# Ledger of designs, part 16: VHH binders against Alsin (ALS2)

Target 1, 196 residues: Alsin (ALS2), of Homo sapiens (Human) (q96q42r690to885)
Amino acid sequence: GYIASLHELATTERRFYSKLSDIKSQILRPLLSLENLGTTTTVQLLQEVASRFSKLCYLIGQHGASLSSFLHGVKEARSLVILKHSSLFLDSYTEYCTSITNFLVMGGFQLLAKPAIDFLNKNQELLQDLSEVNDENTQLMEILNTLFFLPIRRLHNYAKVLLKLATCFEVASPEYQKLQDSSSCYECLALHLGRK
Key: E = the ipSAE of ESMFold2; O = the ipSAE of OpenDDE; V2 = 0.75 times the mean of E and O plus 0.25 times the DockQ between their complexes.

## First folded at step 11 (VHH; framework vhh_8dlx_2)

Design t3 (at its last look DockQ between E and O 0.53; V2 from the best seeds 0.00; counts 0 for: pae E 3.0 > 2)
Fold by ESMFold2, look of step 11:
Structure t3 (fold): chain B 196 residues (1-196), chain A 124 residues (1-124)
Amino acid sequence: as target 1 above (196 residues)
Amino acid sequence: EVQLVESGGGVVQPGRSLRLSCAASGFTFSEYAMHWVRQAPGKGLEWIGNIYFSGSTFYNPSLKSLVTISRDDSTNTLYLQMNSLRAEDTAIYYCARDSYDIFTGWSEESFDSWGKGTLVTVSS
């Protein structure tokens, strides 16, 4: 029910935060620390991806901590952070996905210099683990694509959990309407951004 | 440029309450976690607590019953309410902004900007 769905949101948000933190610390920071990554344009686009990724990770971290406080206090649905601050979430996901799309359209990881590509190849097991790709025959570039578009999957998950929460209320209630509307917003964004 | 300016300090009598303010500018205040930190004479920095963009707060357990942190995103202002002030509350009080830059960290207790501080002296 309602309480179980709130705990699902909190637990999965904390897990998502942990995954983003690992990607930042084990992939992005080491990659960006390399002396030669590629052309000026490619490096600037990758730096923008890293900047928006860090901002998204920061949002998710704050959200996870806020959910912990929420679960120990008043649990009113209309007070959920993801409802009250939906514009911040939607904008942060959009900015990130725009940055990774811009990078990929311009050639993406394949235009990186050899030291960067070598770093990524040496870490392919880690990349597979983080992206949850189990087929060792999957090409590096496909693994990277899956990894950096994980946030779209999270948007779908938000939509699903919000709909579960909505079903705990009467269809005519303000709570149901707010939760369903928010669920639709997250799903619409996920579909829009997923048209890569 | 990011600026944080504390105010509301001064000499105050024991037992009184005091509200400190921190005026923020040069960044999107409503999206950042904010912190209060103090430094008493002869001691190091002591974390008082924080407030996330959501309004959720966490406090140093030893100070939890004595302080309340709040924010007003419409005026870009962070507040620290202190009650029943004692001599041991004499300190310089700082507000600080969290960091989320990939190169500077993003831990909820990491700070990339802070103010000059405001002195609170609890004395008769």
Scores: ipSAE 0.373, ipTM 0.722, lowest interface PAE 3.0, mean pLDDT 87
Fold by OpenDDE, look of step 11:
Structure t3 (fold): chain B 196 residues (1-196), chain A 124 residues (1-124)
Amino acid sequence: as target 1 above (196 residues)
Amino acid sequence: EVQLVESGGGVVQPGRSLRLSCAASGFTFSEYAMHWVRQAPGKGLEWIGNIYFSGSTFYNPSLKSLVTISRDDSTNTLYLQMNSLRAEDTAIYYCARDSYDIFTGWSEESFDSWGKGTLVTVSS
């Protein structure tokens, strides 16, 4: 039902934030502190990734917290943050993905491999846990890459929950249409960013 | 440069209402949670509450005064409405920008920017 879906969104958003927070504090921050990361350009690109990641984390954290308040108040669909502030979410995800893509295209991961190898080896289990990659044959840099793109998966979840919420309204209702349209936007973005 | 400027403070009688304002500049106001905190004479900082970018609010459960936090993103302004003021509400009131894990609760480290504060004196 409607309330159940909202609770699920709140719970999973908090969990997602926690995961991202761990990635930021235990992976990204240490990576940025490494010596000999590469050229000035490479380091700047990584810093940009970290900055955009942090901003995304902040947004998601705020969203999770706001959902708690939302659940205690009037639960109007139009006031749902991922719907009402969809542009903010979509733009933030886009900017973050762009930064990762730029880093990748410039060979950032290849350049990061050598200076980060000891760190990645020491934190292999953590990387696997955070990325949910259980294949022991997967290279650590590939796991790291997967981890960097992990946030994009949440866009699919947003699309899914919005569809669930839409089913709680009459098809002819404005709420239904808005929820469905928003869902499509999140899904489209997820697919677009997932191809990069 | 991030700037926060509180206003609306002054001397009020007990039982009266007062609305404080915080003018924000130098950042995208609509994307940040904002907080109100206060410091009474001789006491430490007390967290009053916050408002998220969504407009949802959360208040200090121990707060006895009736308060309402709101925001106007079109004017980059944060508000604190206080009703039924008491002498113990006398304090310097600060607005602050959020920068910390909001799931762990409030601390002084939760903020990355502060206003200079506005003094509210409740006296008969």
Scores: ipSAE 0.106, ipTM 0.544, lowest interface PAE 2.5, mean pLDDT 89
ESMFold2 (binder alone), look of step 11: mean pLDDT 81; pTM 0.814

Design t4 (from r1 with E103Y; at its last look DockQ between E and O 0.52; V2 from the best seeds 0.00; counts 0 for: pae O 4.4 > 2, grease 24.5 > 24.2, SAP .687 > .668)
Fold by OpenDDE, look of step 11:
Structure t4 (fold): chain B 196 residues (1-196), chain A 123 residues (1-123)
Amino acid sequence: as target 1 above (196 residues)
Amino acid sequence: EVQLVESGGGVVQPGRSLRLSCAASGFTFSEYAMHWVRQAPGKGLEWIGNIYFSGSTFYNPSLKSLVTISRDDSTNTLYLQMNSLRAEDTAIYYCARDSYDIYTGWSESFDSWGKGTLVTVSS
């Protein structure tokens, strides 16, 4: 139902924020502190990725916090943050993905492999836990890559929940149309970003 | 350049209401959580509350005064409505931008401040 879906969104959003926060504090921040990360350009690109990641985490955190209030209020679909502020989320994800793409194009992960290998080995279990990669044969850099793209997965979730919410309204209703359109936007973006 | 300019302060009698404003510029206001903090004479900074981009508000539970934080993203303005003011509410009131810097924490971290506006509650 409608309320159940909102609770699920709230719960999963808090968990997602927690995960991103852990990635930020335990992976990204330490990586940025490593010596000999590469050229100045590579480091700057990584910093940009980290900055954009932090912004996403920031927005998601705000969203998670707001959902508590939403659940205690009128709960109008049009007031749902991921719907009402969809442009903010979509733009932020786009910017983040752009930063990752720039980092990748410049060979950032290849350059990061050597200076980060000790750190990654030391934190292998954490990387596996955060990425939910259970295959021991997966290279650590691949796991790291998975972590960098982890936020994009949430876009699919937003699309799904919005679609679920849409089913709670009459097809001819404006609420249904808005929820469905927004869902499509999130899904479309997720697909585009996932291809990169 | 990030700028925050508080206004609306002044001398008010106990029991009266006052609304403070904070004009923001130099950044995308609508994307940031904003805070109100105050500093009474001889005391440290006290967090009043914040408002997220969603409009959700959180307040210091220790506040005895009735406060309401709101925002107008169309005018990049933050508001603090204070009711039933008391002498103990005398302070310099600051608006502050929330920080999402990767090196800072989530809770009550600020990266930009206004110059503040003085509120004096006296009979």
Scores: ipSAE 0.626, ipTM 0.823, lowest interface PAE 0.9, mean pLDDT 92
Fold by ESMFold2, look of step 11:
Structure t4 (fold): chain B 196 residues (1-196), chain A 123 residues (1-123)
Amino acid sequence: as target 1 above (196 residues)
Amino acid sequence: EVQLVESGGGVVQPGRSLRLSCAASGFTFSEYAMHWVRQAPGKGLEWIGNIYFSGSTFYNPSLKSLVTISRDDSTNTLYLQMNSLRAEDTAIYYCARDSYDIYTGWSESFDSWGKGTLVTVSS
């Protein structure tokens, strides 16, 4: 029911934060510490990706901590952070996805200098584990694409959990309408960003 | 550019309460977690607690029943309510903005600090 769905949201948000933190600390931070990454334009685009990724990770971390506090309180649906602060979530995901799209359109990881490519190749097992790609024949660039578009999967998960929460209320209730509308907003954004 | 300005410090008698304010400007206050930190004379920095964009708060366990942190996003203001003040609460109180850049964690550095406001608990 309602309580179980709230715990699902909290548990999966903590796991998502942990995954984003690992990508940040084990992939992005070491990559950006290399002396030679590539052309000025490529480096600037990658730095923008890292900036927006870090902001998204920060949002998700705060959300996870807030859900822990929420579960010990009165648990009113209207107080859910992803409902009350939905604009912040939607904008942060959009900003991140725009940054990775801009980077990839300009050549992406393929245009990085040799030391960066070597780093990524040496860490292919880690990248595969983080991206949850199970096919051992998947090429590095495909793994990287899957990895950096994981946030679109999370938007779909938000939509699913919000709809699940909505079913705990009467269809005519303001709670049902608010949860269903928010679920639709997250799903619509996920579909829009995924088509790029 | 980023500015944090504390106010509300001064001399206060033991047993009284005091509310400190931190006025924020030059950034989108509503997106950041904010912290209070204090430094007693001749001592190191002591973390008091924080408040996330959501309003959720976390406190130094040694202080958790003595202080309350709140925020008003409409006025870009962070607050620290202190109760039952004691001589050991004499310190300079700072507000600080949490860091989210790729190289720092929440506890490793704050990227912006206020100048502090002095609280003296004395007769």
Scores: ipSAE 0.457, ipTM 0.759, lowest interface PAE 2.5, mean pLDDT 88
ESMFold2 (binder alone), look of step 11: mean pLDDT 82; pTM 0.819
ESMFold2, look of step 12: ipSAE 0.440; ipTM 0.751
ESMFold2 (binder alone), look of step 12: mean pLDDT 80; pTM 0.810
OpenDDE, look of step 12: ipSAE 0.026; ipTM 0.368

Design t5 (from r1 with F58W; at its last look DockQ between E and O 0.55; V2 from the best seeds 0.00; counts 0 for: pae E 3.2 > 2)
Fold by ESMFold2, look of step 11:
Structure t5 (fold): chain B 196 residues (1-196), chain A 123 residues (1-123)
Amino acid sequence: as target 1 above (196 residues)
Amino acid sequence: EVQLVESGGGVVQPGRSLRLSCAASGFTFSEYAMHWVRQAPGKGLEWIGNIYFSGSTWYNPSLKSLVTISRDDSTNTLYLQMNSLRAEDTAIYYCARDSYDIETGWSESFDSWGKGTLVTVSS
């Protein structure tokens, strides 16, 4: 039901935040601290990825805390953060996904200097765990791609949970209309960004 | 350049209410968590509470029933409503931006504070 779906959203958002925080602190921050990462253009594109990733991580962290507070209150659907602040979420996800796509189009991780590639190879087990890739023989490049596109999967999850919440209201209600419209926005964006 | 300017302080009688304001500029206020902190004369800093971009708030448990934090993103203004003021509430009140800097993506230092506004509760 409605309350169970709200707790699902809150629990999974906290888990997603933890995942993003680990990627930022254990992969991105150490990687960008290396003295030699590659060409100026490649480094600038990677720095933009890290910046947009960090902004997204901060948004998700605040959202998780807001959901915890929301669950203690009245729990009105119209006050739900991913519905009320959907443009901030959609814009932040778009900015991040654009940044990683720009980096990958220009050659991506394969154009990094040897110290950066060595760091990534040294941490391949961690990268695989964070990306949730099941096959131990998965190539580093595929692991990195899966890892940095996890936010698109989250957009699909938002769309799904918003639909579940909508089914708790009458089709003619304002709540149903807002939840359904927001779900469609998240799903549309996820499909658009998923085209790579 | 981040700027935070508190206002609304002054001398107030015990038992009264007071609302403080914090005008923010130089950053995207609507995306940041914001905090209120106070420092009584000769004492350390005391965290009052925070408010996330969403409007959700968290408070120091000792002050939870006495204060309300709110924000108006259209005017880039943070508010602190204080009720039933006591002499112990005499302090300089500061607003502070969250230690994380969205535009740089990283922060190890918390440098974004206002200059404070003095609230004196006395007869």
Scores: ipSAE 0.357, ipTM 0.725, lowest interface PAE 3.2, mean pLDDT 87
Fold by OpenDDE, look of step 11:
Structure t5 (fold): chain B 196 residues (1-196), chain A 123 residues (1-123)
Amino acid sequence: as target 1 above (196 residues)
Amino acid sequence: EVQLVESGGGVVQPGRSLRLSCAASGFTFSEYAMHWVRQAPGKGLEWIGNIYFSGSTWYNPSLKSLVTISRDDSTNTLYLQMNSLRAEDTAIYYCARDSYDIETGWSESFDSWGKGTLVTVSS
């Protein structure tokens, strides 16, 4: 039902924020602190990725926190943050993806491999836990790459939950249409970003 | 440059209400959580509450005064409504911007402050 879906969104959003926070503090921050990361340009690109990641984490955190209030309030679908502030989320994800793409195009991960290898080896279990990659044969850099793209997965979840919420309204209702349209936007973005 | 300017402070009698304003500029106000904090004479900084970009609010549970935080993103203004003011509410009140900083966790961390506005509650 409607309320159940909102609770699920709240719970999963808090968990997702926690995961992103851990990635930021235990992976991304230490990576930025490594010596000999590469050229100045490469480092700047990584910093940009980190900055955009942090912003996403911030927004997701705010969203998670706000859902608590939402669940205690009137719970109007139109007031749902991922719906009402969809442009903010979509733009932020787009910017983040752009930063990752720039980093990748410049060979950032290839350049990061050598200076980060000791760190990645030391934190292999953490990387596997955070990425939920259970294959021992997966290269650590690939796991790291998975972590960088982890936020994009949440876009699919937003699309799904919005669609679920839509089913709680009459098809002819404005709420249904808004939820469905928004769901499509999140899914579309997820697909576009996932191809990169 | 990030700027926060508090206003609305002054001398008020106990039991009265007061609304403080914080004018924000130099950043995308609508994308930030904002905080109100205060510092009473001879005391440390006390967190009052915050408002997220969504409009949801959180308040310090230790506050006995009735406070309401609101925002107007169209005018880049943060508000603090205080009711039933008491002498112990006398303080300098600051608005502060929440931090995006990667070095900070999700906590009551701030990266920008106003100069504050003085509220004096006295009979």
Scores: ipSAE 0.318, ipTM 0.667, lowest interface PAE 1.8, mean pLDDT 90
ESMFold2 (binder alone), look of step 11: mean pLDDT 81; pTM 0.813

Design t6 (from n05 with F103E E108D; at its last look DockQ between E and O 0.84; V2 from the best seeds 0.00; counts 0 for: pae E 3.0 > 2)
Fold by ESMFold2, look of step 11:
Structure t6 (fold): chain B 196 residues (1-196), chain A 123 residues (1-123)
Amino acid sequence: as target 1 above (196 residues)
Amino acid sequence: EVQLVESGGGVVQPGRSLRLSCAASGFTFSEYAMHWVRQAPGKGLEWIGNIYFSGSTFYNPSLKSLVTISRDDSTNTLYLQMNSLRAEDTAIYYCARDSYDIETGWSDAFDSWGKGTLVTVSS
């Protein structure tokens, strides 16, 4: 029920944070440390992706820590961080997804200089593992796409867990309405951003 | 430009309480985790605790019963309440902003600091 769904949210947020942290430390930071990365425009777009990714990772880390405190307290649904601070979440996800979409539309990883492409090819097994793609024949660019759009999958997960929480309350209750409305907001954003 | 300005320091008697403030500007304060750190004369830096955007706080275990961190996002102000002050609490007290930059590692927790406010606990 309710308690189990709260623990699901906390556990999956910790896992998501760990995933984002690994992507940041093992892929983004080494990639951006290369001296020859590409044209000025390409580098600026990738730097914006990294900036927004870091902000999102930071948000998720704070959220995970806050959920530990929440689980030891009253556990009132209206006090859930993803309800109370939903605009921060929605804006941060939108900013990140906009940055990666802008990068990809302008040519993306294909326009990086050879040292960057070589880095990505050398790390293809790590990229596949982090992205959780199941097909070993998946091309590098598809792996990268899946990896950098994992946050859209997380928005769907938020919507699902919020709906599970809503079902623990009477349909006429204010708790149900707030949880259902928030679930819809996260799902709508996920669908919008997924269209690219 | 990011600015952090501590205030509220001064000379206090042992056993008394003191409330420090940190005025923040030049960034979206409500989105950042904030920290308090102190440095006693001739000693290294000691982390006091932090507060996340959510209001959740975490403290140095050795100081947990003596301090309370709070924030007011409407005035962009961070607070440190200290109780039952002792001579060993004499230090310069700093507020610091957490970092989320791509280039920071685990050991680089802060990207901006205040100038500090001196607290002296003596008769």
Scores: ipSAE 0.408, ipTM 0.745, lowest interface PAE 3.0, mean pLDDT 88
Fold by OpenDDE, look of step 11:
Structure t6 (fold): chain B 196 residues (1-196), chain A 123 residues (1-123)
Amino acid sequence: as target 1 above (196 residues)
Amino acid sequence: EVQLVESGGGVVQPGRSLRLSCAASGFTFSEYAMHWVRQAPGKGLEWIGNIYFSGSTFYNPSLKSLVTISRDDSTNTLYLQMNSLRAEDTAIYYCARDSYDIETGWSDAFDSWGKGTLVTVSS
């Protein structure tokens, strides 16, 4: 039902925020602190990725916090943050993905491999846990790559929950249309960014 | 350049209400959580509360005075409504922008401050 879906969104959003926070603090921050990361350009690109990641994490955190209030108040669909502030989320994800793409195009991961190898080896279990990659044959850099793109997965979840919420309203209702349209936007973006 | 300018402070009698404003510029106001903090004479900084971009508010549970934080994103303005003011509410009130800098290890950190506005509650 409607309330159940909102609770699920709240719970999963908190977990997602926690995961992003862990990635930020235990992976991205240490990576930025490594010596000999590469050229100045590569480092700057990584910093941009980290910055955009941090912003995204920030927004997700705010969203999670807001959901608590939402669940205790008037639960109007139009007031749902991922709906009301959809442009903010979509733009932030787009910007983040752009930064990752720029980093990749410049060979950032290839350049990061050598200076980060010790760090990645030391934190292999953490990387696997955070990425939910259980295949022991997966290269650490690939796991790291998976972590960088992990936020994009949440877009699918937003689309799904919005669609679920839409089904709780009459098809002819404005709420249904808004939720469905927003769901489509999140899904389209997820698909677009997932192809990169 | 990020700018925060508080206004609305002054001398008020106990029991009265006062609304402070914070005009923000130099950044996308609507994307940031904003905070109110105050510093009473001879005391440290006290966090009053914050408001997220969603409009959700959180307040210091130790506050005895009734406060309400709101925002108008169309005018880039943050508000602090204070009711039933007491002498102990005398302080310089600051608005501050929330920080999401990856290099900051402090939760609830602020990266920008206004110059503050003085509120004096006196009979």
Scores: ipSAE 0.332, ipTM 0.668, lowest interface PAE 1.8, mean pLDDT 91
ESMFold2 (binder alone), look of step 11: mean pLDDT 81; pTM 0.816

## First folded at step 12 (VHH; framework vhh_8dlx_2)

Design u1 (at its last look DockQ between E and O 0.45; V2 from the best seeds 0.00; counts 0 for: pae O 6.1 > 2)
Fold by OpenDDE, look of step 12:
Structure u1 (fold): chain B 196 residues (1-196), chain A 122 residues (1-122)
Amino acid sequence: as target 1 above (196 residues)
Amino acid sequence: EVQLVESGGGVVQPGRSLRLSCAASGFTFSEYAMHWVRQAPGKGLEWIGNIYFSGSTFYNPSLKSLVTISRDDSTNTLYLQMNSLRAEDTAIYYCARDSYDIYTGSWSFDSWGKGTLVTVSS
């Protein structure tokens, strides 16, 4: 039902936020503190990635908080932050992906290979845990890449949840249409960004 | 350029209500959490509360006055409704834009208004 779907969203959003926070604090922050990361440009690009990653964390955190408050009362689906502020979320995800892409295009991960190898080796279990990559043959840089793209996976979840919520409304209702449209937007973006 | 302009301050009698406004410009207002902060004479800054872009609000639990923070994203305006004002509420009131610390995971401020003076006296 409607409330059940919202509870699921709230719970998973909180967990997702926690995971991203761990990535930020235990992976991104230490990486940024490493010496000899590369050229000034690559370091700046990494900083941009980290900044926009943090912004997403911030937004997701706010969304989670709003969902918690939302569940304390009887609210309409249209008041959900991911609907009301869909443009903000979509744009933020787009910007983040752009930053990652720019970092990759410039050979950022390749450049990180040497300076970050000790760090990545020391934190291999953590990387695997956070990325949920269980293949022992997966290179650490690939796992790191997976972590950077982890936020994009959430777009699919948003789309799915919105579709679930839509089933709680009449097809002729404006709520149904809004939920369907929003879901499509999140899904399209997820697909688009997932291909990069 | 980010601009925040507070208004609505003045002299009011105890027990009265007052609504302050903060006009924001130079940035996408709807994407930022906003804060109200005050500074009483001879005292340090005191955080009043904030409002996220979601509309969720949080207030300083130490506040004795009744306050309500709201926002109108269509007009880029932040509001602070204060009720049952007391002499202790005399202060310069500032609106501030939220700044998220990526390392601590905490909020701070990166932009301030010039403030508006509220004087509560009989």
Scores: ipSAE 0.017, ipTM 0.328, lowest interface PAE 6.1, mean pLDDT 87
Fold by ESMFold2, look of step 12:
Structure u1 (fold): chain B 196 residues (1-196), chain A 122 residues (1-122)
Amino acid sequence: as target 1 above (196 residues)
Amino acid sequence: EVQLVESGGGVVQPGRSLRLSCAASGFTFSEYAMHWVRQAPGKGLEWIGNIYFSGSTFYNPSLKSLVTISRDDSTNTLYLQMNSLRAEDTAIYYCARDSYDIYTGSWSFDSWGKGTLVTVSS
């Protein structure tokens, strides 16, 4: 039902924020603290990824906190943050995914200096756990790819929860239309970004 | 350059209301959580409350009934409405930009205003 779907959104958003925060604190910050990471261009691209990742993490954290206030209020669908502020979400996800795509197109993690590659190899079990890759034979570069594209999976989940919420309203209602349209926007973006 | 400028302080009588403003510039105000903090004479900093980009607010429980925080993203302005002012509300009032991390539960403010003095007295 409607209320159960809202609580599911809140719970999964807190879980997603926890995942992003762990990636930031346990992988990105230590990696970027290393003295020698690689060429100037490679380091600049990775710093941009970290910057956009941190901004996305901050957005998701604020969203999670805001959902607790929403759940104790009137719970009107039009006031739902991922509906009302959808442009901010869509832009932040696009910004992040563009940054990681730019980094990977230019060679990505393969072009990092030895201290950075050594850090990543030493932490392969942690990276696998964070990325939720189950195949123990998965190569490090595939694990990293899966890890840094986790946000695309979240966009798909937003689209799904918005459709679930829409089914609680009359098909002809403005609430149904707004929820369905927003769901389509999140799904379209997820598909577009997932193919890059 | 990030700038936060508080205004609206002054001398007010007990029982009156006062609205403080914080003009923000140099950053995308609509994307940030914002805070109000105060410091009474001879005392430490006291967190009043915050407002997220969404408009959702959280307050210090001891001040919850006395204050309201709002924001106007079209004018990049943060507001603090204070009601039923008492002598113990005399303080310098600051607005601050958030660096919140939910997992630590700690607020880390990366930018502050200069403050505005509110004096509640006869």
Scores: ipSAE 0.374, ipTM 0.729, lowest interface PAE 3.0, mean pLDDT 87
ESMFold2 (binder alone), look of step 12: mean pLDDT 81; pTM 0.810

